# VH-VL binders against Protein Skeletor, isoforms B/C (Skel): the designs that were tried, part 9

Target 1, 133 residues: Protein Skeletor, isoforms B/C (Skel), of Drosophila melanogaster (Fruit fly) (q9vgy6r287to419)
Amino acid sequence: LAFEVRWAVAGESIVVQLVAKLEPNHYMSFGISPNKNISQMIGADAVVAWVDPQTGNGFATDYFLEGKAQCSGGRGACPDTKISEKTNSIRLLNAAMVNGYSIVTYQRSLAATDRLDLPISITGAESVVWAIG
Below, E stands for the ipSAE of ESMFold2; O stands for the ipSAE of OpenDDE; V2 stands for 0.75 times the mean of E and O plus 0.25 times the DockQ between their complexes.

## First folded at step 3 (VH-VL; framework fv_ustekinumab)

Design u6a (from u6 with heavy chain D31S; at its last look DockQ between E and O 0.06; V2 from the best seeds 0.00; counts 0 for: pae E 13.4 > 2, placed apart)
Fold by ESMFold2, look of step 3:
Structure u6a (fold): chain C 133 residues (1-133), chain A 120 residues (1-120), chain B 107 residues (1-107)
Amino acid sequence: as target 1 above (133 residues)
Amino acid sequence: EVQLVQSGAEVKKPGESLKISCKGSGYSFTSYWLGWVRQMPGKGLDWIGIIYPGDSDTRYSPSFQGQVTMSVDKSITTAYLQWNSLKASDTAMYYCAREDYYGSGTYDYWGQGTLVTVSS
Amino acid sequence: DIQMTQSPSSLSASVGDRVTITCRASQSISSYLAWYQQKPEKAPKSLIYAASSLQSGVPSRFSGSGSGTDFTLTISSLQPEDFATYYCQQSYSTPYTFGQGTKLEIK
């Protein structure tokens, strides 16, 4: 398994740690699917994260994956996914590389702060998405 | 609250043009796909197509391509469905419906419908 | 195009009965399946999205299941207000398509 997610609820926030062995130009992502019963990348509320292997600097940016495709998650000739950069609801806490693994820790509010953020429920089931790109 | 309010019933003759409307309120009109669905008398639901008011991206069912035109006027949060030349077989109830915020193809709010009757 | 076939086309039932309606896709649609309820002279109402997720405000006696090609809508204890026509719809790819409908009638 090349991708690991660790998390803990901290008051009105959640702390998330992403761990993956990334190629130099790639990233890891983790988020909430818009459909609670399926993992759907289009329309997902996702954090995209990576560590620059040369500087050791970490990055974590909140994205809402906004698609206009009616094929909802798409196979074949679906239109390209639109990605809207969201407000600063993500706080980078730590970043490191250990044994070739990139480790990014960030904090995120459980509640949505604008129309592009999805709220995170602590009392209900949530579908998640993840990717290495 | 979210509302989709459609224009009133129409009685037309074959060959006439028609434009019916669907006014959205209570939500960001330009941020949701809006679909049109036909229901012929006593029959099921037929998907006509969807339009994204934010950029007018439009997707038609092959059965309706070239038969109707979907459009929007963002300034009055209104979508339109129009025919250049009606046929008797266009007699039906026409619904507008909003897709969920994520564009997943599920219609969470529906207009009340516009009955179009094309008389001989 | 993806064809959606509902079974049965009509069904008679009594208040309190358990009702099951089936929808089959002509190819896999994963879980991109919605269920709608329509009463006479009314617009459709969304019941279930993503095959099994209950829409807000829909009573818990409604449930959906299935993935791939075979899907089921279940009403666990039929109420007087549940007599209606039910449609499934795929949203896996355009054109979106509906099943032909299942009319649920008073027995």
Scores: ipSAE 0.006, ipTM 0.543, lowest interface PAE 13.4, mean pLDDT 78
Fold by OpenDDE, look of step 3:
Structure u6a (fold): chain C 133 residues (1-133), chain A 120 residues (1-120), chain B 107 residues (1-107)
Amino acid sequence: as target 1 above (133 residues)
Amino acid sequence: EVQLVQSGAEVKKPGESLKISCKGSGYSFTSYWLGWVRQMPGKGLDWIGIIYPGDSDTRYSPSFQGQVTMSVDKSITTAYLQWNSLKASDTAMYYCAREDYYGSGTYDYWGQGTLVTVSS
Amino acid sequence: DIQMTQSPSSLSASVGDRVTITCRASQSISSYLAWYQQKPEKAPKSLIYAASSLQSGVPSRFSGSGSGTDFTLTISSLQPEDFATYYCQQSYSTPYTFGQGTKLEIK
């Protein structure tokens, strides 16, 4: 299993590229830990991404991981929008399937845009969360 | 103004099917979880389940799983609760309710309720 | 499932009285607790959310407190319009569950 994360800061935003060879109906996730010192899933601000191998359409969904359970009424690991409306702060830039690898590129603000987002420091160290599932 | 308006009272017989409705207005219908609550005559509140109108994601109480079906028609901002075969024990008031804005699981707006009476 | 137990099931009080209703969860629900008021033949009305946050438009005589497993709804000075049935509800995890209710009656 290989999961690669690439990024570049662009002004007040960051462009992130996720690369993984996903099984059918699988996703890749990458996010910011609420704890600067350790990778902590609970409270993380994450993006869940995948590519439809048939259409080539990509998806990048803004998630807040309140818990590890499946999203239910805004509880658990939920898309931001299922917690509060108009809280999607992820902009999908590109998606591709190349040699079986799913490649999703998205953009987000370095600063938090809503209460479900975590800011990204460009001067300090960040702890991250990730998953393939 | 946020409103949830439910369909009128129903009088049915056991074995009949039924679909009651809850129309939302005054807010982004597809952005809020909508819950259904049963209240049997003279009894307390029973949580049935929730549905997210945006993608029809549903969660049912184990007690109601397989007993009822929640659905929505986004085009008319209406949610539905249906039975394929009613039982006398289904006699109750049924409320739809919107979860609060931040998804705390509390219901800030309620429909007026739909009384369902099932008797032979 | 998380069980919610209210106490008392019924209560008689007079106008002006301080009234307290308790709700206990079978396990910790943090602060994911709501209180509702229901009058006869009416839909429930939200009073408190997140254990202690007052719903918009609700009189300040209502207050909620508690965290974890034990919660209380307090009416500092009972008014005539406050006689009703009150319910607590946990929103910590699905299935969401209600307490059995507390009927507040005129003494």
Scores: ipSAE 0.799, ipTM 0.922, lowest interface PAE 0.6, mean pLDDT 96
ESMFold2 (binder alone), look of step 3: mean pLDDT 94; pTM 0.956

Design u6b (from u6 with heavy chain D31R; at its last look DockQ between E and O 0.12; V2 from the best seeds 0.00; counts 0 for: pae E 6.9 > 2, placed apart)
Fold by ESMFold2, look of step 3:
Structure u6b (fold): chain C 133 residues (1-133), chain A 120 residues (1-120), chain B 107 residues (1-107)
Amino acid sequence: as target 1 above (133 residues)
Amino acid sequence: EVQLVQSGAEVKKPGESLKISCKGSGYSFTRYWLGWVRQMPGKGLDWIGIIYPGDSDTRYSPSFQGQVTMSVDKSITTAYLQWNSLKASDTAMYYCAREDYYGSGTYDYWGQGTLVTVSS
Amino acid sequence: DIQMTQSPSSLSASVGDRVTITCRASQSISSYLAWYQQKPEKAPKSLIYAASSLQSGVPSRFSGSGSGTDFTLTISSLQPEDFATYYCQQSYSTPYTFGQGTKLEIK
């Protein structure tokens, strides 16, 4: 299934919209890779988002993606990814299900606000991560 | 403030055992890989291996495999490097180091080093 | 195992000079390359991670570049405190490996 990300910078924050057809109880994730030059899921600062198909409620929560271990280099042993909640870095703006697509819109700060947050650079390229799970 | 504090210098004879320590503080000890690096006198840096304190998952350089043992005691946030039988060629400075926040495999904090001298 | 070759092995330079140190990997390591500075009797200090990203607190006169197999550390205007030994390190795969070092001395 296609996964679309739309975003715009708004002052000190960024507004992001995630769109995908999700299986029941699955989620979308999108975030900043800890390595600016390469995409890497382990150690990423990510938002995990979904829409509850039964209630129509949307969720967007800031997570730090952890494996069995934080990745040790490019070919480290990271067979599993664990998600660690961070909370309070994300403001949910809108959520909907339209024609089988889950649509979640949220706002977050560009600057790191927690010890696990990664700052977002406006002036440079960023590596991003995404997943459906 | 992140700190890695290593045990003091050691003077030993060949064949003796030794266990040196590295105490981590100011960060989540069980969530970061911790590495050990050897530097022989006047020489460069040799990677010994890494250990994940959360579950003791351990990866050794082939040249150190079977020569040393890395371990942790997470209740006191302390890592260890241990020899069962020291050789004169083990004379070196030994550093512990923490992997960086960004997942690059770079060591962003280093202990002060433990000098191990093995002679006569 | 991935071999890391630094050049030059030693270098003499004056305060204010622009200095470059190179590091070559025996195979592609993408951007999994770090640079360290080590002064006598001291632990190494991280300067650059991910080939080109400057560690917090490192002066902006230091920069890193390259990807794949060829990497460069540059000091744009050498200061007295920059005389040290510099090491590159790959973290693409275990065992991690260091270059042999580059000793930067006062000319």
Scores: ipSAE 0.016, ipTM 0.586, lowest interface PAE 6.9, mean pLDDT 79
Fold by OpenDDE, look of step 3:
Structure u6b (fold): chain C 133 residues (1-133), chain A 120 residues (1-120), chain B 107 residues (1-107)
Amino acid sequence: as target 1 above (133 residues)
Amino acid sequence: EVQLVQSGAEVKKPGESLKISCKGSGYSFTRYWLGWVRQMPGKGLDWIGIIYPGDSDTRYSPSFQGQVTMSVDKSITTAYLQWNSLKASDTAMYYCAREDYYGSGTYDYWGQGTLVTVSS
Amino acid sequence: DIQMTQSPSSLSASVGDRVTITCRASQSISSYLAWYQQKPEKAPKSLIYAASSLQSGVPSRFSGSGSGTDFTLTISSLQPEDFATYYCQQSYSTPYTFGQGTKLEIK
């Protein structure tokens, strides 16, 4: 199991590429920890991504991890849009399946665009969260 | 203006099926969780469950799991609560209610309620 | 499931009185607590959300406080239109649960 994250800052935005060999119906997730010093799942601003191997369609969903539980009534680990209206700030740029590896590339603002986002510092250290499941 | 308009009162017999409706208007129907609440005569509020019209994601109270079914028809911004076989104990007022857009779980708008009476 | 216990179940008061209703959760619900008002043959009306935030259009005489397990709804000066039944509701986790209600009657 390998999970690779690539990124490049572009102006006020950042382009992120996630690469992993995912099992069917699995996802890869990457995000920013609310704690600058440690990887903290609770309160993280994360992207959940996967590629449909049959269609090649990619998905990159903006998530807020209020808890570890499955999303319920906008509580728990939920897509932003199920928590608050118009809070999706993730732009899918590209998705591909190459040699069994799922590759999802997305763009987001360095700054938080809503209350469910965490800003990314380009000068300071950031703690990140990630998962495959 | 946000509105939730529910279907009219129902008088049924035990064993009959029933499907009541709640039509939302004045807001993005698919972007807000919608809840159902039961209130038996002279009693308090009972949380039945919630449904997200955007993808029909549902959560039921354990007390109502398997007893009722929530669904939506997005094309007409309408939510439904249905029974396959009513019981006398299902007699109650049923409310639909919209959760606020902050996802706080607070119901900021309510339907006027649908009275369901089940008796032999 | 999280149990919500309101106190008292009923109370009588006069116009102008300061009234307090309490709600206790069986476990911490942070600030995910709402208060509703219901008048006879009417749907509930939202008063307070997030434990202490006043819903739009609700008179300032209503206020909510508390966090964790203990919450309070306060009516600073009771008005004639405030006689009703009040409910608390936790939205911390499903199933969402309501308190049993507090009926506020005129003395």
Scores: ipSAE 0.038, ipTM 0.708, lowest interface PAE 3.6, mean pLDDT 92
ESMFold2 (binder alone), look of step 3: mean pLDDT 94; pTM 0.957

Design u6c (from u6 with heavy chain D31S S104D G105S; at its last look DockQ between E and O 0.06; V2 from the best seeds 0.00; counts 0 for: pae E 14.5 > 2, placed apart)
Fold by OpenDDE, look of step 3:
Structure u6c (fold): chain C 133 residues (1-133), chain A 120 residues (1-120), chain B 107 residues (1-107)
Amino acid sequence: as target 1 above (133 residues)
Amino acid sequence: EVQLVQSGAEVKKPGESLKISCKGSGYSFTSYWLGWVRQMPGKGLDWIGIIYPGDSDTRYSPSFQGQVTMSVDKSITTAYLQWNSLKASDTAMYYCAREDYYGDSTYDYWGQGTLVTVSS
Amino acid sequence: DIQMTQSPSSLSASVGDRVTITCRASQSISSYLAWYQQKPEKAPKSLIYAASSLQSGVPSRFSGSGSGTDFTLTISSLQPEDFATYYCQQSYSTPYTFGQGTKLEIK
């Protein structure tokens, strides 16, 4: 199992590329920990991404990980929009399936755009969260 | 103005099917969880479940799982609660209610309720 | 499931009285607690959310407090229009269970 994250800062935004060889119906997730010092899932601002191998369509969903439980009524690990409307801060740039690897590229602002986002510091260290499942 | 308008009272017999409706207006229908609540005559409030109209994601109370079905028609911003076979014990007032914007509270706007009477 | 227990189930009071209703959760629900008011043949009305936040348009005589497992709804000075049944509800996790209700009647 390999999960690769690439990124480049572009002005006030960051472009992130996630690469993993995902099994069918699996996803890859990457996000910012609310704790600068440790990888902490609860409270994390994460992107959940996958590619449909049949259509080649990619998906990158803005998530807030309030808890480990499945999203329910805006509680738990939920897409931002299921918690509050108009809170999607993730822009899908590209998606591809290459040699069995799912590649999803998305853009987000460095600054938080809403209360469900965490800012990314370009001067300090960040702790990140990630998962494949 | 946010409004939830429910369908009219129903009088049914045991074994009959029923589908009641709740139409939302004045807000982004697909962006808010919508809940259903039962209130039997002279009794308290019973949480039935919630549905997210955006993708029809549903969560049912264990007590109502398999007993009712929640659905939506986004094109007309309407949510539905249905029974395949009514029982006398289904006699109650049924409310739909919108979950609040941030999820800090449960339901900020309520329908006027639909009275369902099931008797032989 | 999280059980919500209200107390008392009913109480009588007079206009001007200070009224307190309690709601206890079977486990910690942080501040995810709402209070509703229901009058006969009417839909419930939201009063308090997030344990202590007053819904828009609700008179300031209503207040909510508590966190964790114990919560309180207080009416500082009861008005004639306040006689109704009150319900608490947790929104910490589904199912979003209600308390059994508290009927507030005129003494």
Scores: ipSAE 0.672, ipTM 0.893, lowest interface PAE 0.9, mean pLDDT 95
Fold by ESMFold2, look of step 3:
Structure u6c (fold): chain C 133 residues (1-133), chain A 120 residues (1-120), chain B 107 residues (1-107)
Amino acid sequence: as target 1 above (133 residues)
Amino acid sequence: EVQLVQSGAEVKKPGESLKISCKGSGYSFTSYWLGWVRQMPGKGLDWIGIIYPGDSDTRYSPSFQGQVTMSVDKSITTAYLQWNSLKASDTAMYYCAREDYYGDSTYDYWGQGTLVTVSS
Amino acid sequence: DIQMTQSPSSLSASVGDRVTITCRASQSISSYLAWYQQKPEKAPKSLIYAASSLQSGVPSRFSGSGSGTDFTLTISSLQPEDFATYYCQQSYSTPYTFGQGTKLEIK
């Protein structure tokens, strides 16, 4: 079960690519920890992403994680979770499913753009979180 | 090519019901928020609300909550705006518009508009 | 709700002029601000998203600036096809809201 994250800074934004082999109705997530010195899932600012295996459409939604997320699979944001839905913090650039791997590429601003976003520093260290579910 | 094609102009009397449509094509209909915007004659743009066709999540402007109903039929990639009882003040141009998936830019494609005229 | 106050409500200008239209939000909207152009009896057209990014196919004479509460649309050298009404809109949070519009007319 491999989960790869790739990124590059592009001006005032960051382009992120998430790659994982997902079971049906599962998702991948990647974000920054609220505590910069340790990785902490609760309270993290994260992107939840997946690819619908039927349509090939990708999804990436910026959430403030308040607990382990649960997804409905192949559809919009995860229901029945403590995730606080965010306003306009990311843009989907590309999505694909190749040999069972879900690949989602998105763009996010480096500064906080939602009331729940955590800013991303390009000049300092960040603690990160990630999950499959 | 992304297109939003709206139903034709309507002339109605107060108290009548109405359902107007917006058919999306050239993109994954269930993956983008779709908005409705009103423009009264000679006036600016009023945001009515947005609907996510993938799960029918709807968000209304307080001014329109309870005044109109947004819905979708995703099998025919069509969104609807519906009144149960029209008022003369509902006379306006109504646009549907597609939002970018994550809302970085609100409305990148617009329908041609549906003119609704409500008069006694 | 976030109110968007646009100014001026109208202005007259000549081809070749530099034109500036402003938009103020009642609270910070970060950079979630779009600009639209609307010609009579036509649907609006997106010009600027994310306060300063040009929409595909929009001429570079259009530019946007600002963040937080104060935003500006600039047309650096007005062309005949630019006479229209311009709207700002915040997309920071629902209900999304439009400015009142600025009608740009030929002097």
Scores: ipSAE 0.000, ipTM 0.545, lowest interface PAE 14.5, mean pLDDT 77
ESMFold2 (binder alone), look of step 3: mean pLDDT 93; pTM 0.944

Design u6d (from u6 with heavy chain D31K Y107F; at its last look DockQ between E and O 0.12; V2 from the best seeds 0.00; counts 0 for: pae E 10.1 > 2, placed apart)
Fold by ESMFold2, look of step 3:
Structure u6d (fold): chain C 133 residues (1-133), chain A 120 residues (1-120), chain B 107 residues (1-107)
Amino acid sequence: as target 1 above (133 residues)
Amino acid sequence: EVQLVQSGAEVKKPGESLKISCKGSGYSFTKYWLGWVRQMPGKGLDWIGIIYPGDSDTRYSPSFQGQVTMSVDKSITTAYLQWNSLKASDTAMYYCAREDYYGSGTFDYWGQGTLVTVSS
Amino acid sequence: DIQMTQSPSSLSASVGDRVTITCRASQSISSYLAWYQQKPEKAPKSLIYAASSLQSGVPSRFSGSGSGTDFTLTISSLQPEDFATYYCQQSYSTPYTFGQGTKLEIK
């Protein structure tokens, strides 16, 4: 199942669009790895997004990922990751279902605004994390 | 302050059992993998394995599987390394070490080491 | 198991020298590579994680580079306190294996 991310910088914010074909009760996530050199789920600052297939309503909420293991780079088993909800710095702009694909567009600040947020750089490389769950 | 404090040096004979300890403090003991590393005198570092104190999930090096047992008592934030039957080749310094929070696999804090000497 | 081979096994250098230690993995380990410093009769100290990220409190004269199979630790201007044994370690897959060590001695 394809997972597509598009983004654009808009002043002091970034606009992000996530697209995936989700199974019922599943979500897509996209975020910034705490380590610039590798994708790390633990300690990541991520947006969790989905579209309710019954109502067409979209959701986007920022989370901080916690747990005992790393799922990236072939590092062993991937045990359950705990997600700590943060102050919502995410503005939902649009949501749709098209041919079974969930499409969520949101805006977020480039600067960290919560003690669990990681700032987003527009002048350097960032490592990202993504998942469908 | 993160600390890992290990039990004192041991002198043993082949065939005897031994359990050494590593007490963690200054951090959330159940949220970090804890590892054991062997260093034979004058030699390099050997990875023994790691344990997750939150649920006792253990991962052993094949070289040590069945040779030692790792365990934890999370109520006293203490990890253990145990032999049922020591060999002379077990003579070494044994370190406990904590993996970092971000899962890079790096041991960021180390105990002072426990010297185990096994001789007849 | 992933083998880690360090080069050189030992090295003599003077204060102020630039030194380079290399570490080669038997297969790709991405950037899951750490460097440790160990002085005699002391526990190892973490220097570098994720191939190139400097641990807190480590002087900026230390740097790491590489990805895949070939990795380098560089000390840009050697200081008296840098004479020690250095180890690399992969954390891509268990068992997490160490290089054999590089002993850095004063010339």
Scores: ipSAE 0.006, ipTM 0.599, lowest interface PAE 10.1, mean pLDDT 79
Fold by OpenDDE, look of step 3:
Structure u6d (fold): chain C 133 residues (1-133), chain A 120 residues (1-120), chain B 107 residues (1-107)
Amino acid sequence: as target 1 above (133 residues)
Amino acid sequence: EVQLVQSGAEVKKPGESLKISCKGSGYSFTKYWLGWVRQMPGKGLDWIGIIYPGDSDTRYSPSFQGQVTMSVDKSITTAYLQWNSLKASDTAMYYCAREDYYGSGTFDYWGQGTLVTVSS
Amino acid sequence: DIQMTQSPSSLSASVGDRVTITCRASQSISSYLAWYQQKPEKAPKSLIYAASSLQSGVPSRFSGSGSGTDFTLTISSLQPEDFATYYCQQSYSTPYTFGQGTKLEIK
């Protein structure tokens, strides 16, 4: 698989693991669609993640997707914190590079913690968004 | 059921202070931005600003910056809009409205409005 | 600030008619455009969000389309209860701004 998502619910939180064989300077993104029925990028609550192959440092950034355009002035696909202060709700747990695969594990609340977050239902179906680039 | 209930109509004189309220219920009050909208008699809708009850973060329209103050009391899930010194031009209907959860900026639920009349 | 211009400012139509209202933004607002309906002495009611998503409980005869700068609200077959004033609103950036409104009257 080009992109694999694993998850486990832990109480009121969810642990998510993203796995992809990323090219240099590429990222993997996974998030929740604001539309329960379809994958909708605009309005999505997503995590953008990557691993630095040189240092092994991982990154998992909380994003809100206002559009496809690169973040500018807090508009477009932006980190939450560029839209509103203190809105990062993603906790990086682990990151690794194994056989060229970037593996990023992060934790988030099932419930939204701010207006830039979307809740994850454990009883209903969710539509998701994802990308590699 | 999500509801926003606003305080009653106000009749004031220029120079008087005023604080109107908007009580939210049926949802997590601290997790949704709440907006205020002005509608002068026979006119369109004017965006005043939004406030996030969770931390009282505010965004004001430049036209209303310094003219009004938004605040909240989380303990009673109530938002407030206040004037320190009313003007006749403040005569209008004032609505509170909840911004949609998806962050699209749509006001999905509205209060019934508070009519403010300022005259000598 | 982003200016929202609605067209027309007013129009008359008959029950059963197809009605189209346009909203233009002074700059791209992606899909952060909402449509509201307001009847006399009533608070506005949300119809469309994210340019084309129908708000819960709103009849399917209402639809929204567009992205970027040009948006359209369409009522496929006008019903008696649809005569009202309609507003568009951008939420792309603060300050949020409304169109000047379109009053839909019975012919």
Scores: ipSAE 0.016, ipTM 0.659, lowest interface PAE 6.8, mean pLDDT 92
ESMFold2 (binder alone), look of step 3: mean pLDDT 94; pTM 0.953

